# VH-VL binders against Poly(ADP-ribose) glycohydrolase 2 (parg-2), part 13

Target 1, 213 residues: Poly(ADP-ribose) glycohydrolase 2 (parg-2), of Caenorhabditis elegans (q9n5l4r222to434)
Amino acid sequence: ENWKLRETNLLPDVQVFDKMSIEETALCTQIDFANKRLGGGVLKGGAVQEEIRFMMCPEMMVAILLNDVTQDLEAISIVGAYVFSSYTGYSNTLKWAKITPKHSAQNNNSFRDQFGRLQTETVAIDAVRNAGTPLECLLNQLTTEKLTREVRKAAIGFLSAGDGFSKIPVVSGWWGCGAFRGNKPLKFLIQVIACGISDRPLQFCTFGDTELA
Below, E stands for the ipSAE of ESMFold2; O stands for the ipSAE of OpenDDE; V2 stands for 0.75 times the mean of E and O plus 0.25 times the DockQ between their complexes.

## First folded at step 3 (VH-VL)

Design k02 (from a05 with heavy chain L103F; framework fv_latikafusp; at its last look DockQ between E and O 0.03; V2 from the best seeds 0.00; counts 0 for: pae E 17.1 > 2, placed apart)
Fold by ESMFold2, look of step 4:
Structure k02 (fold): chain C 213 residues (1-213), chain A 122 residues (1-122), chain B 108 residues (1-108)
Amino acid sequence: as target 1 above (213 residues)
Amino acid sequence: EVQLVESGGSVVRPGGSLRLSCAASGFNFDDYGMSWVRQVPGKGLEWVSGINWNGGSTRYADAVKGRFTISRDSAKNSLYLQMNSLRAEDTALYYCARVYDIFTGYSPFDYWGQGTLVTVSS
Amino acid sequence: SYELTQPPSVSVSPGQTARITCSGDALPKRYAYWYQQKPGQAPVLVISEDSKRPSGIPERFSGSSSGTMATLTISGAQVEDEADYYCYSTDSSGTQYVFGGGTKLTVL
């Protein structure tokens, strides 16, 4: 496990956005806040972040058919998916919509690599699920076990596309901070560290939560 | 579909040993903590032991500490309970249970097996 | 040793509301969980974290916790709800995991 050697690198450039959606970005690695199964509930009518991405990019359905639940030291990378639609609403109000420029930006042919793939990567990483009282939840997340798992998962995911993405930003947000009760400042710091290890810029979307100024 | 199948329960004399096994399927075993819970027939439930997702942390009820050892084998998707120095009060149906929240490693439980019966008698 | 106290039995008629209580000094600080166990079967989680209903559990099951008492409520109890019900939680230190003694629900 050679990830410790990158501790001497400077921390990455970090930009924080409060209103940007991850699925609106192009020429970047978009982080999918995955369940352990790729695609979440998309085949069962789910409508959260991962399911929205898969509905917008039907080519990613093949990944659901070929993959099991991710292991702690694995991430799943999908490069070059084309965006065919947009959406309105969220969850049970979600509706298909005609594609818009903010979503079609990923489809720019100038972003294609030498194999004809669009240079937009979606990397699925699952988060540790947390429970207990607020204090128990925080203390458990701070254990060496949990910290190491989360840093390794993120770092492996951020390195998945290889050299072609080494300076392309990672676009992420509150990974595991909803129902999985991840501590927001801690999860942000974990991702900053992982971007430092992978030598990639971070574009962090707060989705309207500005606690991290 | 999540399945947990216990085995290894039998009749044994006081002071004897048994090893219980629990075969897991339908989920990624390495992402979950696991526990053993026991039930004397016709009586209530008692937590026995738990192990976190990677085996780095274990916990035991006071009644079994020093006599029982919990372990897991990631390659076989299996949970084990080595029971030594068995006593009559260890007679129970032993359930394998999956912890629904990986961070606790020990409780609470979302899926249970059907149990394997351990009888300690002369 | 820490204990969770439940009544040994509760009886209701079909369609009535059943309430099963669980008392413990640590409950103001610790979540309660509820398990249903039918004869010859493994327990099934019906309420998590005081009041959350897992997927697949009928809406008639609900839970609450106030002070040192947690309550499982089955509104409009049906004959198939007849079972033993256990509350589950941890002691005040968070190091012992305990089940209540169980409550037999009879739906006459």
Scores: ipSAE 0.000, ipTM 0.410, lowest interface PAE 17.1, mean pLDDT 73
Fold by ESMFold2-Fast, scan of step 3:
Structure k02 (fold): chain C 213 residues (1-213), chain A 122 residues (1-122), chain B 108 residues (1-108)
Amino acid sequence: as target 1 above (213 residues)
Amino acid sequence: EVQLVESGGSVVRPGGSLRLSCAASGFNFDDYGMSWVRQVPGKGLEWVSGINWNGGSTRYADAVKGRFTISRDSAKNSLYLQMNSLRAEDTALYYCARVYDIFTGYSPFDYWGQGTLVTVSS
Amino acid sequence: SYELTQPPSVSVSPGQTARITCSGDALPKRYAYWYQQKPGQAPVLVISEDSKRPSGIPERFSGSSSGTMATLTISGAQVEDEADYYCYSTDSSGTQYVFGGGTKLTVL
């Protein structure tokens, strides 16, 4: 019994933040809400979470050239990308801010590994795209096939790239809840389950609340 | 060079109040969270309170909740600890310490001051 | 209340390996940090994130963590390493910051 309390924890530690953005945290695995093609529409003028992330971190643009369409059991990991700008708003309200981050682990060498890279991993996972009315979108997500796919995709993305990331949190948000019309409560539960499977703490950002999506 | 200088430690009677200050220099104060850590002479370290980079969030050890208030002043590069309803067990050397953020729990206290002694005695 | 447990003392001869343990139920999911404190001085971070040695800390200091136990190892202990050592981590919720009770290292 003591073994299960020490070695097996099926429920992750979950913290929810209203005002923390995913990009402000270092020492974490940051989730990039992706299209099947890494980078989505960033080269064609896209401005949703994935495209914004690539515009903030130009180093990640090289990954578009090296990676093809993401399959259902695949996720793409990018380690140590530098944030050159910040932003406020979303989509049509997007506003770019100064490139000098005030609250950023990038400015602290103690957060760097032996190679000088920030101990921040960015993981791109694509969500199921839904169409139709809100009810039709929800029902599409509640099939065994779609639920299993989403849990597996998130769990694979939440697995540490290496031992250096095993105790740091996964920092995520409303994955697939904007343009892909994902159900917020369902997507939250999927990510909780995925963190349980990957044995990672979850820090969940609701910045912008329900009106952001 | 990073420097943290505590002040305000004194002898106070049980039930009294005291305000500690910490003057920070040598770094961008607003990029970091701050904490108070105390140590009873001859005993171990005990975390007391933490505040994030903009002062919007605070955390307290269970032993001091409701009695102590942490705050910061960006214009003065200063950290404060308001201590009310002091008890004999609050007697300790109080250190000011820098931390990246109090939310994550994945950041060490990387710089410490020399401490200011608080004695709660009749 | 959550607690990190350390032995109160460890004694080694100069040149021998000292090992200081820290036990806590949250350590499988939370990083351990190690601080050295010499009399009359503020604590100094000697190991970060279980095993990472900060710049300026001698190579003889190393750390590891497995399950509910973190270990600070000082290979070839020197007389100047005589100090109190504290492990530090968070509780399982990440809201309480906890120090171990401290271990007095004697090098004689």
Scores: ipSAE 0.088, ipTM 0.610, lowest interface PAE 4.7, mean pLDDT 73
Fold by OpenDDE, look of step 4:
Structure k02 (fold): chain C 213 residues (1-213), chain A 122 residues (1-122), chain B 108 residues (1-108)
Amino acid sequence: as target 1 above (213 residues)
Amino acid sequence: EVQLVESGGSVVRPGGSLRLSCAASGFNFDDYGMSWVRQVPGKGLEWVSGINWNGGSTRYADAVKGRFTISRDSAKNSLYLQMNSLRAEDTALYYCARVYDIFTGYSPFDYWGQGTLVTVSS
Amino acid sequence: SYELTQPPSVSVSPGQTARITCSGDALPKRYAYWYQQKPGQAPVLVISEDSKRPSGIPERFSGSSSGTMATLTISGAQVEDEADYYCYSTDSSGTQYVFGGGTKLTVL
């Protein structure tokens, strides 16, 4: 367990954004709210965060071929994927559009690491799926087992940055808080902790949710 | 060609108000953040304010916080700076600058206007 | 308020190496940017993200960052490089954007 070797640092720098989406960023580690099977429903008409990200960068689909079911202590890192399209909406309202500067910034040749890769990383981490009432879901998430699993998962993902990414922020959001019914405050805290462990700044996209304001 | 043209600079008395404008052209205005940077003639650069691409996030230097308001109008491809309670120390050349990601701090200013001069004097 | 500290002036002979430093407490965690400004002109980005050279910038310009200090290096300084140079970064929170005080580079 490699994450245990890291000393806990001070709380990471945390920025909260209500009007920015994860994929609008560059020079960062973008978190993919992944399914256990990488890509989720990208080939089945899915249109949420993971599928949108993969469709923006079709090269990422190669990773689907190379990965099976993601293990609890596993995260998948995809570095340097090229963005080919932009989009509007989400899920049922999703529409594709010609690439715009908001997304094409990731393609900037100036943003390359020492290996010549675009200096934008997508890290796929799958969340625990919860069921029941909000309280039941929360109680499930607060178990030692589940809490540990999620903290480790996030930490492993956030530690994936290689050399040259020391100042690169982690850009994330409501990981596992949609269909998986994760608790937003808890998931936020978990990711703050994970960023502390990984010594990475956190840029958190709330998508208009002002609960963290 | 990307162009930024500032206007609105004039001489005002302390305590007065002034509104600066920046007209943008040559790029999709709504895809970029914008900032105001000022410079006293013969002195250094000072970041004043920034606004993200959709206007939902703004930032201000401590020196102008509570007095200045940055805004933008997509229909007019324009950036604005409303300056209230002006002080002598606000005297400067005010640049309009384009920046992709102003509110995260991981993007540089890439295009600048020629500036508009604001003079606050009694 | 957060500040970036630069030497007010640096002098170098043509062909020699000029180094301009920028000190700031947040620099270990924040990128430094460098701008060149010549009289009567708007600033021009010469280094991005500590060490990235934008297209069109001569190779003699380079940047580095270590600890609380960023450095702009001009190897083989040319007379045309005489200008004011400003470092730019953010505070630790990332909400304040700050320029250094500027360094006047003289090439004699």
Scores: ipSAE 0.160, ipTM 0.722, lowest interface PAE 3.7, mean pLDDT 91
ESMFold2 (binder alone), look of step 4: mean pLDDT 91; pTM 0.893

Design k07 (framework fv_latikafusp; at its last look DockQ between E and O 0.76; V2 from the best seeds 0.00; counts 0 for: pae E 12.1 > 2)
Fold by OpenDDE, look of step 4:
Structure k07 (fold): chain C 213 residues (1-213), chain A 121 residues (1-121), chain B 108 residues (1-108)
Amino acid sequence: as target 1 above (213 residues)
Amino acid sequence: EVQLVESGGSVVRPGGSLRLSCAASGFNFDDYGMSWVRQVPGKGLEWVSGINWNGGSTRYADAVKGRFTISRDSAKNSLYLQMNSLRAEDTALYYCARVYDILTGYPFDYWGQGTLVTVSS
Amino acid sequence: SYELTQPPSVSVSPGQTARITCSGDALPKRYAYWYQQKPGQAPVLVISEDSKRPSGIPERFSGSSSGTMATLTISGAQVEDEADYYCYSTDSSGTQYVFGGGTKLTVL
């Protein structure tokens, strides 16, 4: 109802990180590039962002049992999941390793909130799947319907911060830009807008594509 | 016991350069970010610079940006601050402080005793 | 540059409640931290994330934040609480870590 009002908000502060991954952070809302079915292929050999995130924090898999197909205006929040392992690579190069300082930040007891939860939130938002050439994909994404859907999806996810998360940033990246063929610049802008709507700072992990951002 | 020992402070002329060092012990150095905080004697605290655990991210106060460079050496459990183009207003006691996460601004939990830098003509 | 504003000094009688304020435009979006510094010593964290009390800090220390104002409260101030207190936070961008100007708390 008040989307138009929120869209008039100021642009959020945005930090761009070239080498940092979303999982390296603590005291933040980490965005899970989710499938409509939470967890995606985590139990089927999947090895992209969502699956890696869930395998790092197996407790998150409980959420799979509690959720069905995610609706267009729905986001899933998981708070306080413990990291049990680190990893290197991605997809076909993925390798698991003993937990390292790189991912240990999330496990620091100093970051526990008043409820005893690790003050790190994972928010799962599913993206629209595109098909065709890059141009066709972009044109599809620029339709009013799809653009609105994605902006609202991101906004809802970024607004879903529970108690203790109002003053922490959203950490995200190239949401839906892999298998779903999202346009990186557009998805960046959508998330900036969403952070503006949610009035939250954005830490954006480019994974080496900083210039594009 | 966590220990941070600063060194390198001296008297330098304006426009000069100085390199501060901080030797860390009593904890896994690579688990933590580090920062430099300075304080003019009898005055307030001023954050100078921070570096995350692996050195991949650095932050600088506007006052020192472009002049100071923070770095670390895991093999030596040491933190450094290269200070160039020093100014009189850079005169202060420089503390080395442990920070768990500089990206979130998580607070400093351990401090050294400081090393005094004096910039004077 | 982003600044946190504190009163330069606050006085309180022993047993009374001291309140030290910290004003900053980014405080609605950023956590405030509080440090205690006694002469010749390094600062000690007494409040984190607006209102969290670290282990070892007396219960008389508490923190709150509302809008652009953070407050350190010392209930039942003791003589040993006499010190300089600094608020700490980040600017809105999260790229600058800023201390307040400090408040000298006198207990007499």
Scores: ipSAE 0.471, ipTM 0.820, lowest interface PAE 1.4, mean pLDDT 92
Fold by ESMFold2-Fast, scan of step 3:
Structure k07 (fold): chain C 213 residues (1-213), chain A 121 residues (1-121), chain B 108 residues (1-108)
Amino acid sequence: as target 1 above (213 residues)
Amino acid sequence: EVQLVESGGSVVRPGGSLRLSCAASGFNFDDYGMSWVRQVPGKGLEWVSGINWNGGSTRYADAVKGRFTISRDSAKNSLYLQMNSLRAEDTALYYCARVYDILTGYPFDYWGQGTLVTVSS
Amino acid sequence: SYELTQPPSVSVSPGQTARITCSGDALPKRYAYWYQQKPGQAPVLVISEDSKRPSGIPERFSGSSSGTMATLTISGAQVEDEADYYCYSTDSSGTQYVFGGGTKLTVL
């Protein structure tokens, strides 16, 4: 039975890292913590995870012009964006830096496919926004509507099209836990369930290059 | 040209300690993870330990956990393996190997010539 | 303890096709890699990510993976292909890196 086989795969392999950022991984599907509009406030001076990613990878900014507001059952995949710069700090403390040694590995053709793209997929998924006290934010997230939406959004985002990504992990972090006030344990559980549904291993970064950890 | 040169191999008695070194040249050391892989003369390959590009993540084979410690020094472009509580079964040629990222299981693309460790009474 | 299983030896005549298999329960979800090792030399990567041939590796080398079995194929084996071949992959957790026991290829 196909359905019974899927149920046995509900628990994915999970690895948790406290000192590694999502952007430092290779041969993986990297999750971009997105705004409803791809790129968020990058053109207006925003400087959180999604905006920083677009500032480091200017090629991704073209996608802002080609995509509308992301719907609840949509995710956007970007393959092979080139990193041109690095940074330190977060939000109002953000400072540009020269390319870190790790980023120079992009010049090695062994990390590129036949089309010249890095063998790294970036998937943008937007989280539900919460407001109020920590308890009010948690209660908003525990509604049937919000829970179902978040699990489906993550699961769709974690599915990879193409054989090259079927054996590599999803690399994510505290999706929606910064400005959107998501509950960290709940968001972790949602992403574990989503990886189980998509049958992908999860590599979870708790520190990151942003202050989401 | 990429070069990895191991050193520190010696004859040690059971229960002893030894520190292996690997000097890297010909590439930006901080762009790559590094690993130690061993091979008993005439036998197969066995992965021992790995460390990520910035030293922030380490991995160990079950056979050496708690006894071996991997480290790196970016200022010296060097990789190290501190081996404690050595056993006869640790006798092997120890290779230093380069890997793009230890956390994704990427392959070892460059290897040194190896340094021989013999644990004998 | 997770293991990758290979046959200990494979023999072919020059020009014949050699097939070396590697079995492991995690291979449906983890890439297999293949290394060639000649006496007194360090291993050389000949197949990456199940089926990708690195630059500089002859076209006669190819790889595939299906279910719990990965296969290295050498079409029209040459005498210089005589070597030990190791498959390499991670366990199901992705935290242990495992080599197969090795296969000695004889081309005579």
Scores: ipSAE 0.033, ipTM 0.593, lowest interface PAE 6.4, mean pLDDT 74
Fold by ESMFold2, look of step 4:
Structure k07 (fold): chain C 213 residues (1-213), chain A 121 residues (1-121), chain B 108 residues (1-108)
Amino acid sequence: as target 1 above (213 residues)
Amino acid sequence: EVQLVESGGSVVRPGGSLRLSCAASGFNFDDYGMSWVRQVPGKGLEWVSGINWNGGSTRYADAVKGRFTISRDSAKNSLYLQMNSLRAEDTALYYCARVYDILTGYPFDYWGQGTLVTVSS
Amino acid sequence: SYELTQPPSVSVSPGQTARITCSGDALPKRYAYWYQQKPGQAPVLVISEDSKRPSGIPERFSGSSSGTMATLTISGAQVEDEADYYCYSTDSSGTQYVFGGGTKLTVL
């Protein structure tokens, strides 16, 4: 792919949400902040974003059986998963909960397409892990190699949906900014660029972090 | 069968207030967003306001921002529109409509019969 | 101030193909929807997501979107198709929902 060749200079439409979680959306592409091995630690008791999502939607666990470690230029798309549960807590405080309206929006049967699939997509993309002192970590992320990889991965993920998803928003957040130490402003900009390349609107969930300029 | 029944439309003077209601039945109200759309008799359609399934997100047309407030009551399966500082240009038939998701602009699939609001001196 | 522009009227003879256009700057990134409205009735959705036909809508209704223009096509228009047709979409920000000005289709 020659990702530097764009047909337009237009930036994507971006909306920022501070209190909505990605899993509360429907009729959209939800971004799963994936491990290279799909599902992360969900079968081994992991409890970070991807593992929580797979626990809520057990049908996505079939993808673990059908897929292996993703390559840098690959992304995994799952369309039509049903939400069977909610949760409380996170990581070591995670508890199962009965399904609530907050998490069941994508289960609406009127969202099913002509093939019976719920019209909500989940796209899994993995991030680069970063290390070093705070300055070394930031500078390494700014290298041409790392920037190119992250932009391409996001763009491939944002383009993974078929024609039925070309005009719906990508719903994402702080991809790779936790344990992988991604720089938040940089990862936001990478996703804006990827949405520009894929020509899709971005809905960005900050979950209480409002430091966007 | 999906039914939406609007009420509360009346004649009011400019600067006045009205509250519209919409009673919903025949579907799980908590699974859907709702919207108000208005139409001047003999003229085109104009979206007014929308609210998501749990009331956590609301949207307003620019012409009504700051004057109208949309709300919903899950226990009563009802949608409301509080209309303040009414103007002559607010005169219209107000439809209640069901929407899948207000965030994506998904279409209104079921409409009520409308309730007429007339703002006149 | 985002607007969707439609021609005020379109006229065809029965059996001919009617095409109703809708122009808007956000349409490359936002779905267009089409509503049919007959006098004294609420609007009825005839095309969803640019080109999807809801259940119960005759196959003669189709839709497309290219660039900043969406088109409703009625192949082999019938007298009962005479109605007002509105396109509907959002602005670029996704916060304003907009109807076109409407097109009166006459089938004679």
Scores: ipSAE 0.000, ipTM 0.484, lowest interface PAE 13.5, mean pLDDT 75
ESMFold2 (binder alone), look of step 4: mean pLDDT 90; pTM 0.905
ESMFold2, look of step 6: ipSAE 0.000; ipTM 0.493
ESMFold2 (binder alone), look of step 6: mean pLDDT 90; pTM 0.901
OpenDDE, look of step 6: ipSAE 0.336; ipTM 0.782

Design k08 (framework fv_latikafusp)
Fold by ESMFold2-Fast, scan of step 3:
Structure k08 (fold): chain C 213 residues (1-213), chain A 121 residues (1-121), chain B 108 residues (1-108)
Amino acid sequence: as target 1 above (213 residues)
Amino acid sequence: EVQLVESGGSVVRPGGSLRLSCAASGFNFDDYGMSWVRQVPGKGLEWVSGINWNGGSTRYADAVKGRFTISRDSAKNSLYLQMNSLRAEDTALYYCARDYDILTGYYFDYWGQGTLVTVSS
Amino acid sequence: SYELTQPPSVSVSPGQTARITCSGDALPKRYAYWYQQKPGQAPVLVISEDSKRPSGIPERFSGSSSGTMATLTISGAQVEDEADYYCYSTDSSGTQYVFGGGTKLTVL
């Protein structure tokens, strides 16, 4: 148990967005779908969700130099990273573009705290990996061990919010549903439960991890 | 602690077949890709084959393509190398190795002690 | 076939800096890893991802990569550092994984 016992809201506020990426939100805690090493392969040409986010937010690249492999029951929090560019395509079709107006919310001083930092937190959490057919992957995820691990990892990540983030929404997507072969309905439910444990609203982006599927 | 224990090395005649096994313990086997690396006594290291964490992708060195097959069994925490049409140049100590990080390819952090394969001619 | 090129041997005196190079056309895009092998033993990872030192590896070991060349540096080499050192990486396509020919480090 890595938190104090408290009254838990089992049904957090949940909003689902079908046309918004995690990176397009502001005044929130954005979930970064990590492998167990922060930043994945971004320094060597990786182009999946985590790597794309680090490439769009160069300030976050410093965290790769300061942090090793993420252990179970750990999460990494980064506050106030700017989005310096946008992108189109995926993997070897990836093309960089200048910042669009939807990323320009970061230029609005009303989203800054007393220290001039953007009120946006990015939290990196790694998902359990699954192997085999879709059914075999689902069955692997339905063990007590794997379910408990995933709920705890998500809850710890959602609780790793800094000052002023306790009621700010968690913005996430299909965590672990790409290369890690997580079951989408199950991963959605796990994140809903984790938000209940952390007492935070969930804003769920269906496009946030689509390129990893 | 992480342990990799190879077995199955033997003396075989050219053209023969042999299956190597590697028993893994001390970690979640399904989280890691695995490889076989060989070393001719007194010579350098040579990567032989690799298999992804989910078994959906395999890679082979050009020297063994079409003759060797890598496989894994998650229920038994075991890695295998089926070697067919063996040649004298396949004589080597065969190591089982665990990937350092599954998403960055076949780079290793832990190795077994190896099992010796001798193809006598 | 893709190859990584290392010098066959490097000799230093105790306390001197040893530098072992590894050249390959794919190194600008691909990580280099360094393995130490002592006689009769399995290889040991001493540097991962160009420059990261795994837990338990002495701080005198460091790595770097620039352009087509990766370098393993042992600052203040000790007699127990005598070993064969191998660089390891993949080709540009990620389909072949190759070790360098190995460098025998002698500390006299």
Scores: ipSAE 0.000, ipTM 0.413, lowest interface PAE 19.8, mean pLDDT 70

Design k09 (from a05 with heavy chain V99G P108Y, light chain R30K; framework fv_latikafusp)
Fold by ESMFold2-Fast, scan of step 3:
Parts: C-alpha cells; structure tokens; sequence
Structure k09 (fold): chain C 213 residues (1-213), chain A 122 residues (1-122), chain B 108 residues (1-108)
C-alpha cells in the first residue's frame, strides 16, 4: 500500500495565523463559536467573541429570534453579513470605536454573488461545555460520545453547498476553548479531521496563542 | 481612478541594497492588501511579496525570503520593498499591485503600477 | 518549487475560439486567476476565481477549472486579444503565490 499517497488524499490543507481574526476574512466560511442559544448573551450585555460579532454585524441578531436552541447535529448558516462597526475593550469596558476601514472584499463587487451579497458564510456551531480541573475537562472530551459529537458538529458546519465552496477555506480558531474549557490541541485536531471529511481547506487563527503555530 | 506609482529602481552591484516605493491613490489604501510582483524583461511574472491591509502579516516568495522586507505606511498611502543582499537573479521590473487578502490563500491583483526597473550587474 | 504549467504559445484565426490551459496540482483546491499582458503594459485581470469575469472585460472571455487544469477561453478571438496570458494561483499550503510561465496568443 502506498501510505504517503493515501495520507495526502485524506488530509486537508491547513494554514495557521497568529495575527488575523476570523472576522477579518472574506470569501470564506467563518466559524462563529456559538452557545446552544444563538447570539449568547448579546441581548443581556455579553461581550465575548460571539456577542461582539453580533454587535459588529447587527443583521445577524435577527437570527436570534428565528432560530431555536441548537441541537447536537445542527449548525446555523448566515451568508453575506457585513462588519458595520469597530470596538475597543471588552465586557464592562467595551466601547464603540470610530469605524476602521473595511476590507477590500466588502468594497469589491467581484467578491459578491449574483444577489450582491458578500461571499462570506458565517456558520455557528456550539461546543460541549466542560467543568472541573483541566484534566477532568480533557478526560470528559476524550470519550467516544463527545469526540464523535464534536467531529460531526464541526463537519456539518464545515459542509457548504456548491462546487465552488471546495476552494473556499473554513476560517476558525479555538472553538469551545476559553469559557467552554475545550482542550486546544484536541479542538485543533477535531477541526482538522472535520475539514478533511468536508473536503475544505482550514485557515486557523490562534489569536496570539501560537503553541500550534 | 486607481493609480499605483512605483519608484526607487536603480543599477546596483551584487550584494547591494535598494528600497522601492509605491504611491497609491484613488482608493482607500487601508482597505487593501498589497503585493510586489516582478518580471525579467521579456520573461514571465513572479510574485515577490505581500502584506495585508493593516500590515499585521507579510508573506514572501521562497527566492527572496530573508533578504527582502515588505512594509506599508497608511498615513502616506505608500508601500515599500527593502531589498538586501541583491543577486543578479533579482534583476527585473518590479510592479506594485493591489492584492486582496493574502492571508487566506485567495489573493489576486486587480490593479498594477507600471513598474520600476532594478538591475543587478556584476 | 510549485509550478503552474502553460503552453508557451497558442495560435488562432480571427473569430476562432482560443483555449489556454494551466495545470497545477493545487488547482482542485485553489482558485485560478487569469491575466492579460500586452507589450509595454502592466497585466490586466481578465478572469477571477476560476470563472468570474471582472467588470469591463469582454463577454468573449470565460474561464473554467476541473481537477488539476484551469482553462481560459476566448470565444471569437479578435486581433486586439493578442497578448501574453498568465494563470495565477497558490500552492497547496496557500503560502506561495505563483504565476504560470505564460502563453503567447497569436491571432492571425
């Protein structure tokens, strides 16, 4: 058997970035790290990634009213949301800043589809919430049930319709890390496997945490 | 009316240095990633380097990595290429080009300058 | 190291269809772009993202990509279409941007 040939057919293209945020990309499928309830705490004064993204892209807030709690094998897709504002600080220090210049994709009509929507897909996927010590959180994630759920959730979220989407990367980061206490190396590997299953390139944003970069 | 105007091309000896400049006008410079592309007279195009819209990330072709440095100054709407340890193989017309997002692997150039000639002679 | 391969030349008569190919191992997963360059002029983007025609580019220009090969098609080629044509894409890692060697189109 030709191991090398088989391996190259199964692995996605993976790039790691330490100075790019998910929201800065266009012509891609952006992963939104969601709570089971879409939008998290944005209507209650939350200011973490999902809440900040909804504040920067107000049209996405309508989805909170139209979608129920996300089930284990569900993902929510939103196409063409624009970044309307910038911000400084976080949580109780969050302030609306003067709008920074938008990316060329937001101003360039060649990155728009036939309906004039930016060719950026935002996919919301929720992660398993873990509790306890770091070791307890890791062991909770290493069960067959939890691993299978996370791989399937990511793969479903990364699977986009249309032949052209095989060339459009999935842009993601530390999905389910932070508040949900996901293990960073494990979550990275899960997303690599999911991109392989969905046949999509992965662009991974570490947000300054370069242990895998 | 998008315009990119290169300058700084000159004749230098092998091992020498040059700094190329590109003045951008007719668009919001801060919204775009930028690139340098070179062409040996009468030959094909070769991508040299790229920089994203805020200067936070740069990329280089393998042939120039470690020798060239790309940078930008948003206040001056200018792009730069510092070329060190020049070789005869670096002789080319150097174009400034407006690229899209060079960090995602989907970057293309929708506008180009007219180029500035760099000659490295021995 | 990674290369995009194009034929060095293609010749057609006015009104005939010209097809210029570009081969590369990363093309199944990476977009191809096409540039037209006339003598003494900077390149002009004629096709983006495999098949998308930028505003201002004549309708006779079209593009496609299948497997490891991208194709630029000029239906009803005109004398003013004489130029060098370059395909452009990224390597498999997406960290190197590469041009094909160029194809000289002659319309006689």
Amino acid sequence: as target 1 above (213 residues)
Amino acid sequence: EVQLVESGGSVVRPGGSLRLSCAASGFNFDDYGMSWVRQVPGKGLEWVSGINWNGGSTRYADAVKGRFTISRDSAKNSLYLQMNSLRAEDTALYYCARGYDILTGYSYFDYWGQGTLVTVSS
Amino acid sequence: SYELTQPPSVSVSPGQTARITCSGDALPKKYAYWYQQKPGQAPVLVISEDSKRPSGIPERFSGSSSGTMATLTISGAQVEDEADYYCYSTDSSGTQYVFGGGTKLTVL
Scores: ipSAE 0.011, ipTM 0.540, lowest interface PAE 9.4, mean pLDDT 71

